# VHH binders against Protein CSN12 homolog (csn12): the designs that were tried, part 14

Target 1, 185 residues: Protein CSN12 homolog (csn12), of Schizosaccharomyces pombe (o13873r232to416)
Amino acid sequence: VIFHYYLGIVAFLNQNYKNASAELEIAFSLCHKGYNRNLELILSYWIPTRILVNHQLPTKNLLSKFPNLASVYIPLTRALKSGNLGEFGKCLQKNETLLAKTKIYLTLEGTRDLCIRNLFRKTWIICGKSTRLPVSVFQIALQVAGTDLPKLHVEAILANMISKGYMRGYISRNFETVVLSAKDP
Key: E = the ipSAE of ESMFold2; O = the ipSAE of OpenDDE; V2 = 0.75 times the mean of E and O plus 0.25 times the DockQ between their complexes.

## First folded at step 4 (VHH)

Design Bma (framework vhh_7b2m_4; at its last look DockQ between E and O 0.48; V2 from the best seeds 0.00; counts 0 for: grease 28.4 > 24.2)
Fold by OpenDDE, look of step 5:
Structure Bma (fold): chain B 185 residues (1-185), chain A 120 residues (1-120)
Amino acid sequence: as target 1 above (185 residues)
Amino acid sequence: EVQLVESGGGLVQAGGSLRLSCAASGFTFSSYWVGWYRQAPGKQRVVVASIKSGGSTKYSNSVKGRFTISRDNAKNTVYLQMNSLKPEDTAVYYCATDYWDSLEYGMDVWGQGTQVTVSS
């Protein structure tokens, strides 16, 4: 357990999150379930990596034994799922001191794109799942979420989302329109 | 689209049996824990049974000896065999990952649930 935990931490600190996730998973699997402190230590690094790498969130059941983790990740989970960028930011800010000293803050900050993804998907759904949406629609979505950006920056965000595979489609810059896949954007 | 679909619920008399199924689509069940949950009216949703990737199972005290959880990885389906049903087992039953939920597109790894009603 300790061996894999340390390997996981080293990988985590080196931002090798895939490897970190794998090692921490092993550590967690081998750890006696009665050792809550050790489990919590493992989860403190495993949860953020799991979110970032596997796009999975800890359940309330998992967090039920770990109040400190629950206080952080229950609100964060809600924010990520709902695409609430405002709440997402508030969660990180609230826990900045605690998370920053372990470098976990940076990892969780990296999950912001996942929050954006869900926001944009929500927007898409609200707009009737149209395959062609103005960039302004997404701009408004961001504004409502508390982020006021020029259209050009919103296009950059959309382009990034497409590049990362979080959205399927392309941007028609001439028409300031996002063309989304009809299958599943 | 990622979704879980529960089925197998219904109305049954006390002492009867039901077999619930949870079929996942758009994703593969976590290699870790999959669980059945239930929520009775006015009550909190609670875990009643879970199964790990290795096949080990865990049950709540209220269902031990009566319920059996199993999985078919090839079918990406989890089952809950419910025997000796009691009125207290009346609830909406859900299937989900025990420790991890999918974040994909903001979808909860929860199905619509299946109603189980046990009459006295």
Scores: ipSAE 0.208, ipTM 0.605, lowest interface PAE 0.9, mean pLDDT 89
Fold by ESMFold2, look of step 5:
Structure Bma (fold): chain B 185 residues (1-185), chain A 120 residues (1-120)
Amino acid sequence: as target 1 above (185 residues)
Amino acid sequence: EVQLVESGGGLVQAGGSLRLSCAASGFTFSSYWVGWYRQAPGKQRVVVASIKSGGSTKYSNSVKGRFTISRDNAKNTVYLQMNSLKPEDTAVYYCATDYWDSLEYGMDVWGQGTQVTVSS
């Protein structure tokens, strides 16, 4: 257990999140399931890594034995799943001091783009899964989520989503329209 | 990708038996709490049986003594043996881990499930 836990932490600190996730999974699997403190230590690095790499959220059942993790991750997972950027920011701010002490804050900040992806996916579904949506539709979605941005900033966010592979498509700037792949947007 | 596929459902007479299978890909079951759930028409999905990563099992009161959950780590599969079936066991049966959920909006970790129909 200890060996894989420290290998996971070293990988995490080197921002090698794939290897961190793999080592922390092994540590969790080998740890006696009655050792809540040791499990909590493993999960404290594994949860953020698994969100970032595997796009999976801890459930309330997993968190039920770990009140300190639950206080952070129950509201954070709710915000991530629903695309609620306002609540996402509030969760990070509330826990900023604790997360900074453990070097986890930056990793969780990286999940903001996944929150935005969920906001945009919700918007796409509400619009009937259209393959062509005006940039203004995404601007309104961000505004409803508490972020009032000019269209140029919204276009930058959309371009970033596309470059990271979170959205499949392109921006037609002449018509201020996002064209999404029909198969895998 | 992470997927769970249910199989083994069907139509059986009351008092009969079925064995459901839950095959996993993209992760190993030995590290997770895995559960069988069922959803009758118009009702919420409820847990029927679960098995911890350490092998401990838990059953709902309505199925104790009749259903058995087991795990085969070599095949990365969890089974639900269902004996002495009753018409009230009629439902769609699902397997899922109860530790991790999908991040993606509008997507669930649930598969299509497997229909179990018990006739009297």
Scores: ipSAE 0.386, ipTM 0.761, lowest interface PAE 1.3, mean pLDDT 81
Fold by ESMFold2-Fast, scan of step 4:
Structure Bma (fold): chain B 185 residues (1-185), chain A 120 residues (1-120)
Amino acid sequence: as target 1 above (185 residues)
Amino acid sequence: EVQLVESGGGLVQAGGSLRLSCAASGFTFSSYWVGWYRQAPGKQRVVVASIKSGGSTKYSNSVKGRFTISRDNAKNTVYLQMNSLKPEDTAVYYCATDYWDSLEYGMDVWGQGTQVTVSS
């Protein structure tokens, strides 16, 4: 158990998140349920890694056994899944000291783009899954979520989402419109 | 990519049997705790049975002795064998990993499930 835990932490610190997730999963599966402190240590690195790499969130059932993790991740999980950028930011700020001390803060900050993806997916669904959406629709979505940005910055965010494969399509700057692929936008 | 697909439901008379299957794709759930849940109209979703990666099992009191949960890690599948079915077992049955949920907005952690209807 110790061996895979250490391999996972070393991979995490070296930003090799895929390997970190794999090793920590093995450590978790080998750890006895009665050793809650050891499970908590594994989860403290596995949860942020799993969010970033696997796009998976810890359940309330998992977190109920670990009050310290629950206080951090229940609000963060809710914000991420709903695309609530304002609450996401507040959760990170509230837990900044703890997360920075364990070198987890930067990893969780890296999940901000996943929060934006969920906000944009929610927007797309609410707009009837249209393949053509004005940039202003995403600007309004960001504003409602607590982030007031000019159109140029919204276009930059959209371009980043497309570049990362979080959205499939392109931006028509002449028409200030996002054209989405019918499959996997 | 990551999906759980339930199958095997249907209509059966009281005293009959059904076997439900839960197939996972996009991930290896051999390390996960997997549970079968059910939800009848107007009632909350409740856990029916669960199984650890190592094969140890737990059952709700209402199904103990009648239902058997098992897993085939090589096939990435979990089964629920339901015997001596009663009308009160009528529900939509779902399978889920107890520890992790999808991050994606608009995706229920619970798929469509599989409908089990027990006639008297």
Scores: ipSAE 0.326, ipTM 0.703, lowest interface PAE 1.4, mean pLDDT 81
ESMFold2 (binder alone), look of step 5: mean pLDDT 80; pTM 0.809

Design Bmb (framework vhh_7b2m_4)
Fold by ESMFold2-Fast, scan of step 4:
Structure Bmb (fold): chain B 185 residues (1-185), chain A 122 residues (1-122)
Amino acid sequence: as target 1 above (185 residues)
Amino acid sequence: EVQLVESGGGLVQAGGSLRLSCAASGFTFSSYWVGWYRQAPGKQRVVVASIKSGGSTKYSNSVKGRFTISRDNAKNTVYLQMNSLKPEDTAVYYCARDYWDSLEYGSDFDYWGQGTQVTVSS
């Protein structure tokens, strides 16, 4: 158990998240009948890794046994799932000292783009799942979510989402319009 | 103490059927997602089917239409009915209690039983 736990932490600190996830999973599975304190230590590194790499969130069932983790991750998972950028930022800020001390802050900051993706998906649904959306509707979505940005920055965010595969389509700058693929926008 | 005990595996010819059972104890069974995973020699463990506390089901593409997952909350048991078995279904089958929810894709499972071997001959 201890061997895979240490291998997982070393990989995590080296930002080798795929290997960190694999090693921490083995440690957790070997420790499943074990000590709640040891499970909590494994989870403190495994949860942020699972969110970043696998796009998976801890359930309320998992968190119910670990109040310290629950206080951090229940509001954070709610913000991520709903695309609430304002709450996401507030959760990271509220827990900044703890997350920085354990070197987890940057890993969770890396999940911000997943929050933006969910926000844009909700925007697309509200607009009737159109294949053509003005850049301005995404700008308004970000503004409502607490982030007031000029169009150029919004276009950069959209370009980043497309490059990461979070959205399928392209940006037509002549018409200031996002053209989404009919398959999985 | 949480326990998951699989049973029902065995040797069967291609085209045959098997029914796997997973008996759960030590937790409030009705409140948890539970699922079936499988692992073939030298391969990664993969999800086969899962069932939520409310009864909603999810299947991997490789088994959809052939396998059926169900649960009996009164008996703390989850079942996997496997029909039209193929040699590619040969694996150790595991029952797991769910601790993960998908932000985008299907959930992963964390607590496992010892597994039950399924071998499908051609």
Scores: ipSAE 0.170, ipTM 0.589, lowest interface PAE 2.8, mean pLDDT 77

Design Bmc (framework vhh_7b2m_4)
Fold by ESMFold2-Fast, scan of step 4:
Structure Bmc (fold): chain B 185 residues (1-185), chain A 119 residues (1-119)
Amino acid sequence: as target 1 above (185 residues)
Amino acid sequence: EVQLVESGGGLVQAGGSLRLSCAASGFTFSSYWVGWYRQAPGKQRVVVASIKSGGSTKYSNSVKGRFTISRDNAKNTVYLQMNSLKPEDTAVYYCAAGDYWDSLEYDYWGQGTQVTVSS
């Protein structure tokens, strides 16, 4: 158990999140279910890694066994699922001291793009799942979510989302339009 | 990346049967419990049945006695045998692995399999 836990932590600190997730999964599966402190230590690094790499959130059933983790992750998972950027930011701010001490803050901040993806996916659905959407539609979505940005910055966000594979398509600058693949958000 | 692909849905008359399949990849399937969920129009997603790594099963009261969940760890597949189908069973059926993790991409990649029961 301890061997895979340490391998996972070393990978996490080196920002090798894929390897960290794999090692921490093994540590968790080998850990006796009665050893709540050891499970909590593994989960403290596995949860943020799973969100960032695997796009998975801890369930209320898992978190019910770990009140300290529940106080952080129940509101954070709600914000991520709904694409609520304002609530996401508030959750990180509220837990800033704890997350900074454990070197987790930056990893969770890295999940901000997942929150944006879910916001844009909801926007796409509301717009009838069109394959051609004006950049201004995404700008308005960000404004409603508490982020007021000029079109140039919105285009940069969209380019980043496409670059990361979170949206499949391209930006037509001549038409100020995002052209999306029918199968992707 | 954990991937779950549902199949086997379709249109069936009341009293009929369907078998749903869920093919898993990207994780050690045999170590996880797996559940079937459904979402009816205008309703929230609810659990239907689950099966633990050891084979123990649980069912919602609405399907107990009619549905049977099973797994084949060698094929990384879980099945839901649905018998005596009723119009109220009409929903999109989703597969999820483990009671510990929920997918941000649940609806995006695992679009589920539509089951429509005509009266």
Scores: ipSAE 0.134, ipTM 0.577, lowest interface PAE 3.3, mean pLDDT 79

Design Bmd (framework vhh_7b2m_4)
Fold by ESMFold2-Fast, scan of step 4:
Structure Bmd (fold): chain B 185 residues (1-185), chain A 122 residues (1-122)
Amino acid sequence: as target 1 above (185 residues)
Amino acid sequence: EVQLVESGGGLVQAGGSLRLSCAASGFTFSSYWVGWYRQAPGKQRVVVASIKSGGSTKYSNSVKGRFTISRDNAKNTVYLQMNSLKPEDTAVYYCAADSYWDSLEYGDYDYWGQGTQVTVSS
């Protein structure tokens, strides 16, 4: 279990998250279930890696066994899944010292774009899954989530989401409209 | 996308038997831990039985000796054979794969199935 744990940590520190997730999964599966300290150490690196790479969140069933992880991740997973950018930011700030000491902060900050994706997906659903949405709709969504930005900055965020494959479509700047692919928005 | 579909529930008399099936799609089934849970009206959802990827099983004390969980990795299916059913076994039965992880994506179906009703008449 030690061997795969260290391979996973080395991969994590080198930002090789796919290998980190694979090694940490093996370490977790080999670790005795009664050795909660060792399981918690593995999970402290596996959870953020799994969120970033596999787009998966730890459940309450998993977290109930590890109170220290639950205090960090229950609020964070709630914010991520609901697209609540304000609460996401608050959770990271509340746990900043711990996350920085364990070198996890940047990995979790990397999941901010996934939070934005969920916010925009929620917005798209609320707007009736339209294939054409004004940029102003996303601007209002960000404002409600605690981020008041001018339209140009909102367009930059949307362009970034499209660039990362989190949204499929294009921005019609002449009409200030986001045009989403019908099959995979 | 992970999908779990339960089937096989129904109405049976006390002492009868039912076999529940949980069909999985959207993931590498053979690598996942799978559990059966049940929820009776007005009660919390509780674990009934579980089976690990390697086939080792665990049962709650209330069903031990009466229920048998098994898996067919080639068919991506988990089964719960329920024998000697009692009125107390009446509940909606749910299948869950790898109960440690859930989908991040907004509006995605989680690793829980829709459930199948089991009613045991006295």
Scores: ipSAE 0.280, ipTM 0.701, lowest interface PAE 1.5, mean pLDDT 81

Design Bme (framework vhh_7b2m_4)
Fold by ESMFold2-Fast, scan of step 4:
Structure Bme (fold): chain B 185 residues (1-185), chain A 122 residues (1-122)
Amino acid sequence: as target 1 above (185 residues)
Amino acid sequence: EVQLVESGGGLVQAGGSLRLSCAASGFTFSSYWVGWYRQAPGKQRVVVASIKSGGSTKYSNSVKGRFTISRDNAKNTVYLQMNSLKPEDTAVYYCAKDLSYWDSLEYEYDYWGQGTQVTVSS
């Protein structure tokens, strides 16, 4: 158990999140369920890596067994699922000292783009799953979510989402329009 | 993206049978447990049956002995064979990934299929 936990932590600190997740999964599976303290230590690093790498969130069923983790991750997972960028930022700020101490802060900050993706996906659905949407629609979505940005900054965010594969399509700057792929926008 | 498409519902008399199908795409089907859920008018959605990646099954007490869940990993399909149907089985039936330690962030809108209506008349 301790060998795979150690390998997982070393990989995590080196930002090798795929290896970290794999090693921590093995550590978790080998850990006796009566050793809740050890399970909590494994989960403290496995949860953020699972969110970042696998786009998976801990369930209430898992978190009910670990109240310290629940206090951090129940609000954070709610914000991530809903695409609530403002609440996401508040959750990270509230837990900043703990997350920074354990080197987790940057990993969770890295999931901000996933929160934005969920916000934009909701926006796309509300707009009838159109393949052509004005950039202003995403600007308004960000504004409603608590982030008021100029159109150029919104275009930069959209370009980043496309670059990461979170959205498929391109930006027509001449027409200030996002053209989304018919599949996997 | 994850897609779940339910089919096979309909109107049937008490004591009759129906077979529901759920076609899955957008994820590695064989690696995930899948469940059938139902929601009757004015009631909460409840689990009916689930099947784990290894094939082990679990049923709610109200359907044990009457319903059988199965999966075909080659076809990315999960089935619910419903026998000895009762009026209280009337509901919209949904295919979804079962409850676990981990939930998908990416698949919020695709987690639940569109549902298939099952109506059992007495």
Scores: ipSAE 0.230, ipTM 0.649, lowest interface PAE 2.2, mean pLDDT 78

Design Bmf (framework vhh_7b2m_4)
Fold by ESMFold2-Fast, scan of step 4:
Structure Bmf (fold): chain B 185 residues (1-185), chain A 122 residues (1-122)
Amino acid sequence: as target 1 above (185 residues)
Amino acid sequence: EVQLVESGGGLVQAGGSLRLSCAASGFTFSSYWVGWYRQAPGKQRVVVASIKSGGSTKYSNSVKGRFTISRDNAKNTVYLQMNSLKPEDTAVYYCAKDLSRYFDSLSPEDYWGQGTQVTVSS
């Protein structure tokens, strides 16, 4: 158990999140389920890694067994699922000292783009899954979520989402419109 | 990086059988839970069966008694034997590490790879 836990932590600190996730999963699977403290230590690094790399959120069932993790991750997972950028930011600020102590803060900050992706996905669905959406629709979505940005900055966010593969398509600046791939938007 | 590749799907008549295979690489296969998931047109992706290193298994209620999951650790392969197939079993089948007890997908439509198509005609 200790060997794979150690390898996982070293990979995590080196920002090798895929290796961190793999080693921590092995440590978790080998750890006796009665050793709650050891499981909590593994989960403290595995959970943020799973969110960032695998786009997976801890279940309420898992968190119910670890109150310290639940206090951090129940509100954070709620914010991520709903695309609530304001609540996401509040959760990170509230837990900043604890997350910084374990060097997890930056990893969770890296999941902000997943929150934006989920917000934009919900926006796309509300608009009838159109292949052409005005940039202003995403601007309004961000505004409702607590982030009032000029159109140019919204275009930059959309370009970043496309660059990361979170959205497929391109931005038509002439028409101020996002054109989404009909195959995999 | 862990990679799982599905195969064995096809077209079959109701009451027929198919055997799906999932080949794994990039990890200590025997230490992981591995599950079979399916996604029917217009439906959410759901887990149908899972197996862990010791051979312990879990099945969804819709497939209990009809499907059998097994593993061959020497070949790094997980199998799903599907018997008494019904039109409701028509779906794309995926294999993945089964962490559903611990983690939910942030996006239900997250890409899992190609999968293997199973079509059951009435």
Scores: ipSAE 0.294, ipTM 0.681, lowest interface PAE 1.7, mean pLDDT 80

Design Ca (framework vhh_enristomig)
Fold by ESMFold2-Fast, scan of step 4:
Order: sequence, then C-alpha cells, then structure tokens
Structure Ca (fold): chain B 185 residues (1-185), chain A 122 residues (1-122)
Amino acid sequence: as target 1 above (185 residues)
Amino acid sequence: EVQLLESGGGEVQPGGSLRLSCAASGFTFSDYYISWYRQAPGKQREWVSTISSGGSTNYAESVKGRFTISRDNAKNTLYLQMSSLRAEDTAVYYCAKDSTSYWESLTWEDYWGQGTLVTVKP
C-alpha cells in the first residue's frame, strides 16, 4: 500500500494527475479499514485529483468518516454541484493556507472551470435548452454568481469551455450568440 | 450520447410499493456502476442506492431494508423496487451513470435523466 501511496503523491506533485489518481486508487483499496489516518492521507490527494481528472465528487457518506476533509469538501462540493462560483471562491480562500502548503490549492483552482460549466449548464436549462443563446445570458449568469465581467471576458470563458470539451458548439460573433450542439452542450 | 430515462413513478398510499425503471442508452451499460438518487421539494439531491457492474449493492440508511436495486444487463435497464413507502419518500427519483456510495458524478445533468416523480399521499 505504501509503494502505491508514494507513487501517487509523486505523480500528484509532478501534476501527472491521471497517474496520481490510478496509484491512489490502488493505495486506498489496499489500505485496511481500521487505518483511518492512512485513508485520510490518501484521500487528501485523491479527492482533488478525482475532481479534476474524473469529474467526480466525494459523497457525504465518504466524507462523514473524515471530519477534517468534510469541513473542506462538503462546502466545496456543494458549490461545484450548484455552479456557485462565489461560494467556490470563498471555500478556497477560507482554506488557502492549508491547501497551498500541500500543493492542493492549485489543483482545486483547476476545478473552477468545472464550476463554471455547471453554472452555464443550469443557465442553458433555465432558457429551455435552446441551441442558440446570447452571450449576454451567460454574462448575467456569471454576474448573479458574483462575477461581473465585460462581454469580451465572458466570450473568452465560453471559448475556453468549448476548447476543453465542457460545452459543444461555437460562438457566433455577428449575433453575439452561443450555438450549442443539440446532443451534448 | 449518454441517455437515461426513468419511469414507474406515480402516486401511492403510505405502506404501498412501486417499481422504478431506468432505461439506458449510448454506453456499455454492463460496464458501469449505476445509482439512484432522489430530490424532495426544497432539499438537495440525496444518494439512495448503487449497483456495481458485478451486481454488488449499497443503500442509504434511510431506505435500507425497504428498497432493492437491481439491473438487467440484457435490457440495459436499472430497477428500484420500493416497499413500505412513507411520506418522506416523496421525491423525484433520478438514475445516474458512473456513481458509487463514495463517489458521485460532478456533471449531473449530462448523465441524469428527466427523473420520475414518486408521491406518497395518505
């Protein structure tokens, strides 16, 4: 178990998140159920990695066994699921010193785009799952989520979402409109 | 395109039973963990039950002993047999791909169906 834990941490620190997730999963599966402290150490790196690369969140069932992790991740997972950018930012700031010391802060900052994706998906649903949405609709969504940005910056965010595959479609500048794929926006 | 279509909801009296179905398409159903979640009015979605690709099952404490999750890989269908229903079980029930008792999908809407409403009325 120790070997896979070390390999996972080394991969994590080198930002090889896919390999880190694989090794930490093996370490977790091999760890005895009575070794709560060892499981907590594995999870402290596996949780942020799994969010970033697998787009999966720890459940309340998992977190209930680890109060220190629960205090960090229950509010953070709630913010991520709801697309609440303001709450997401507050959670990271509250835990900044602890997360930065272990190099976890940057990994969790990397999940901000997933929070934006969930916000935009909720916006799309509210607008009747339209295949054509004005850029201004997403600007308003960001504004109510606590992020007041000019249209140019909103367009850049949307372009980033599309380039990462978080949204399927393109931006039509002539009509300041986002055209979304009907099958998988 | 991954699609999940829930059905089988409806109105039932306290103590009654219902069987929910989730028809899956767009992925190799037998390879994945599939879960049931529910959302009651004014509450957040809560995990109800998970079944592994191999058939192993887990349940939330609130439904343990009353609900049974099962799958039919030949029909690409997930089931939730509900018995001894209570007013507290009133919720929209959702099917979710690639979810376990310890891990849940971040992108709910991509892998969740429309849901099926279960109403327990006196």
Scores: ipSAE 0.242, ipTM 0.667, lowest interface PAE 1.7, mean pLDDT 79

Design Cb (from C1 with Y102E W108Y; framework vhh_enristomig)
Fold by ESMFold2-Fast, scan of step 4:
Structure Cb (fold): chain B 185 residues (1-185), chain A 123 residues (1-123)
Amino acid sequence: as target 1 above (185 residues)
Amino acid sequence: EVQLLESGGGEVQPGGSLRLSCAASGFTFSDYYISWYRQAPGKQREWVSTISSGGSTNYAESVKGRFTISRDNAKNTLYLQMSSLRAEDTAVYYCAKDITYEWESLTYEYDYWGQGTLVTVKP
């Protein structure tokens, strides 16, 4: 039914992503299986919203039915999963014109923090899952991923990750160290 | 850590029934979608069924009407009741956390698949 699709798009344009995701899910479930054009239109807004809000990626099973979406999202999902900030930026730039016309560009740019989260998780694993990591380790990880930032800006990124609940822990100012919760890192 | 342990597989005659279990630990079981997948010898893994945190279910066309997915949140256990089994149902069956036919989690860095349980349908 177009009603839920319409409500989803209005919520999306108003940056009410939780409501957009909920309405688009209903629209997708109600859409006839043979109406691939309508399903693709719903997915063009639901996929970026679902990444941003629910931290979920479309599978290759889903994307195989929609080659236009697959060309955009297969490389993007790979970059997000691996925490590859350089590849993430390249994917957005390659599809800039297409994504900007539908306001999707800004929503996908909003998922950059999720790419950083996965980069930091990968870094944490490589460092033996230590509960105490120097801020400089994250600075080096960002530099290797193509983002060269001063230590102060890296601390701001880490503080933002903690405030969003992407990391559980705190930053020790005296020791320039990130202390991570063993329960939910 | 997340652990998924499948059990209940075995040999059965065509038309028979089998009940698979998946014991989950290391996460809040009731909060997640849980799916059954299977892999036959020489084939790709294929999705079989999904149950949501709220109890909504979905099935692959090949098993719809023959298989029933269910969950017991108090026991942290997922079930697959299989009936009217056919030779083509022969496969290793896997339990998967927070992955459906259409969507998968962004944030897992460990193996979110169980170790599997073998089902063999023999004439």
Scores: ipSAE 0.306, ipTM 0.696, lowest interface PAE 1.5, mean pLDDT 82

Design Cc (framework vhh_enristomig)
Fold by ESMFold2-Fast, scan of step 4:
Structure Cc (fold): chain B 185 residues (1-185), chain A 122 residues (1-122)
Amino acid sequence: as target 1 above (185 residues)
Amino acid sequence: EVQLLESGGGEVQPGGSLRLSCAASGFTFSDYYISWYRQAPGKQREWVSTISSGGSTNYAESVKGRFTISRDNAKNTLYLQMSSLRAEDTAVYYCAKDTSYWESLTWEYDYWGQGTLVTVKP
């Protein structure tokens, strides 16, 4: 129903993403059959909200039904899954006019930290799931992913990841090493 | 608990064929879309094929016409028949229970099985 769609949009524009997701889910469930255009409008706000809040990506099965959304989100989901920051930035830039017009750009920019989380998780796995990793390892991972940053900025990114709960641990006092929780990094 | 166990991988020469299997337990297999994914070393995870609960199929462009996905609901088993294999098909193949419309961003938990290695040797 249109009522839940509009409640979802209002919540989205007010950056109340949890309420936006809940209302848009109701709208989608009520509209699943018959109204393809209405489903596409709901999904245009639900997909970015679902990525940001629930850390979930639309499947290729869903996107195959909506070619306009597929052209935006297939490359974006690929970049997010692989932790490819360069491709993530390129996807946002390519679709900037469309995303800004619908107020979605900032919501998707907010998912950049999830792309970094996946990059760092991949790095941690490649390094044998060690509980103690040099900051330089994450700096190299960022460089390979297209982001060449000084050590100080990499430490700031790591501190942000820890602050958000995407990584569990701390940066040693000498600022050379990341110490990760053995149970839940 | 949901369990998905892949098998059937191995070494094959270019142009050869392999049949992969995925044995499922811990959920009502017939109710779900089930997909095949693959990942080569140093590359991103790639969707290969999906089969719906009703038997409808969909394929990635790179494998269309060469691979066939099928299911046996009585045996709770998913299959991938691969033909005309190429070096680029070399990867670990995983099956995954599709949520239909949404999937987790978490790599490790998108797949329940260990995967099965397919190597197409030059």
Scores: ipSAE 0.262, ipTM 0.666, lowest interface PAE 1.8, mean pLDDT 78

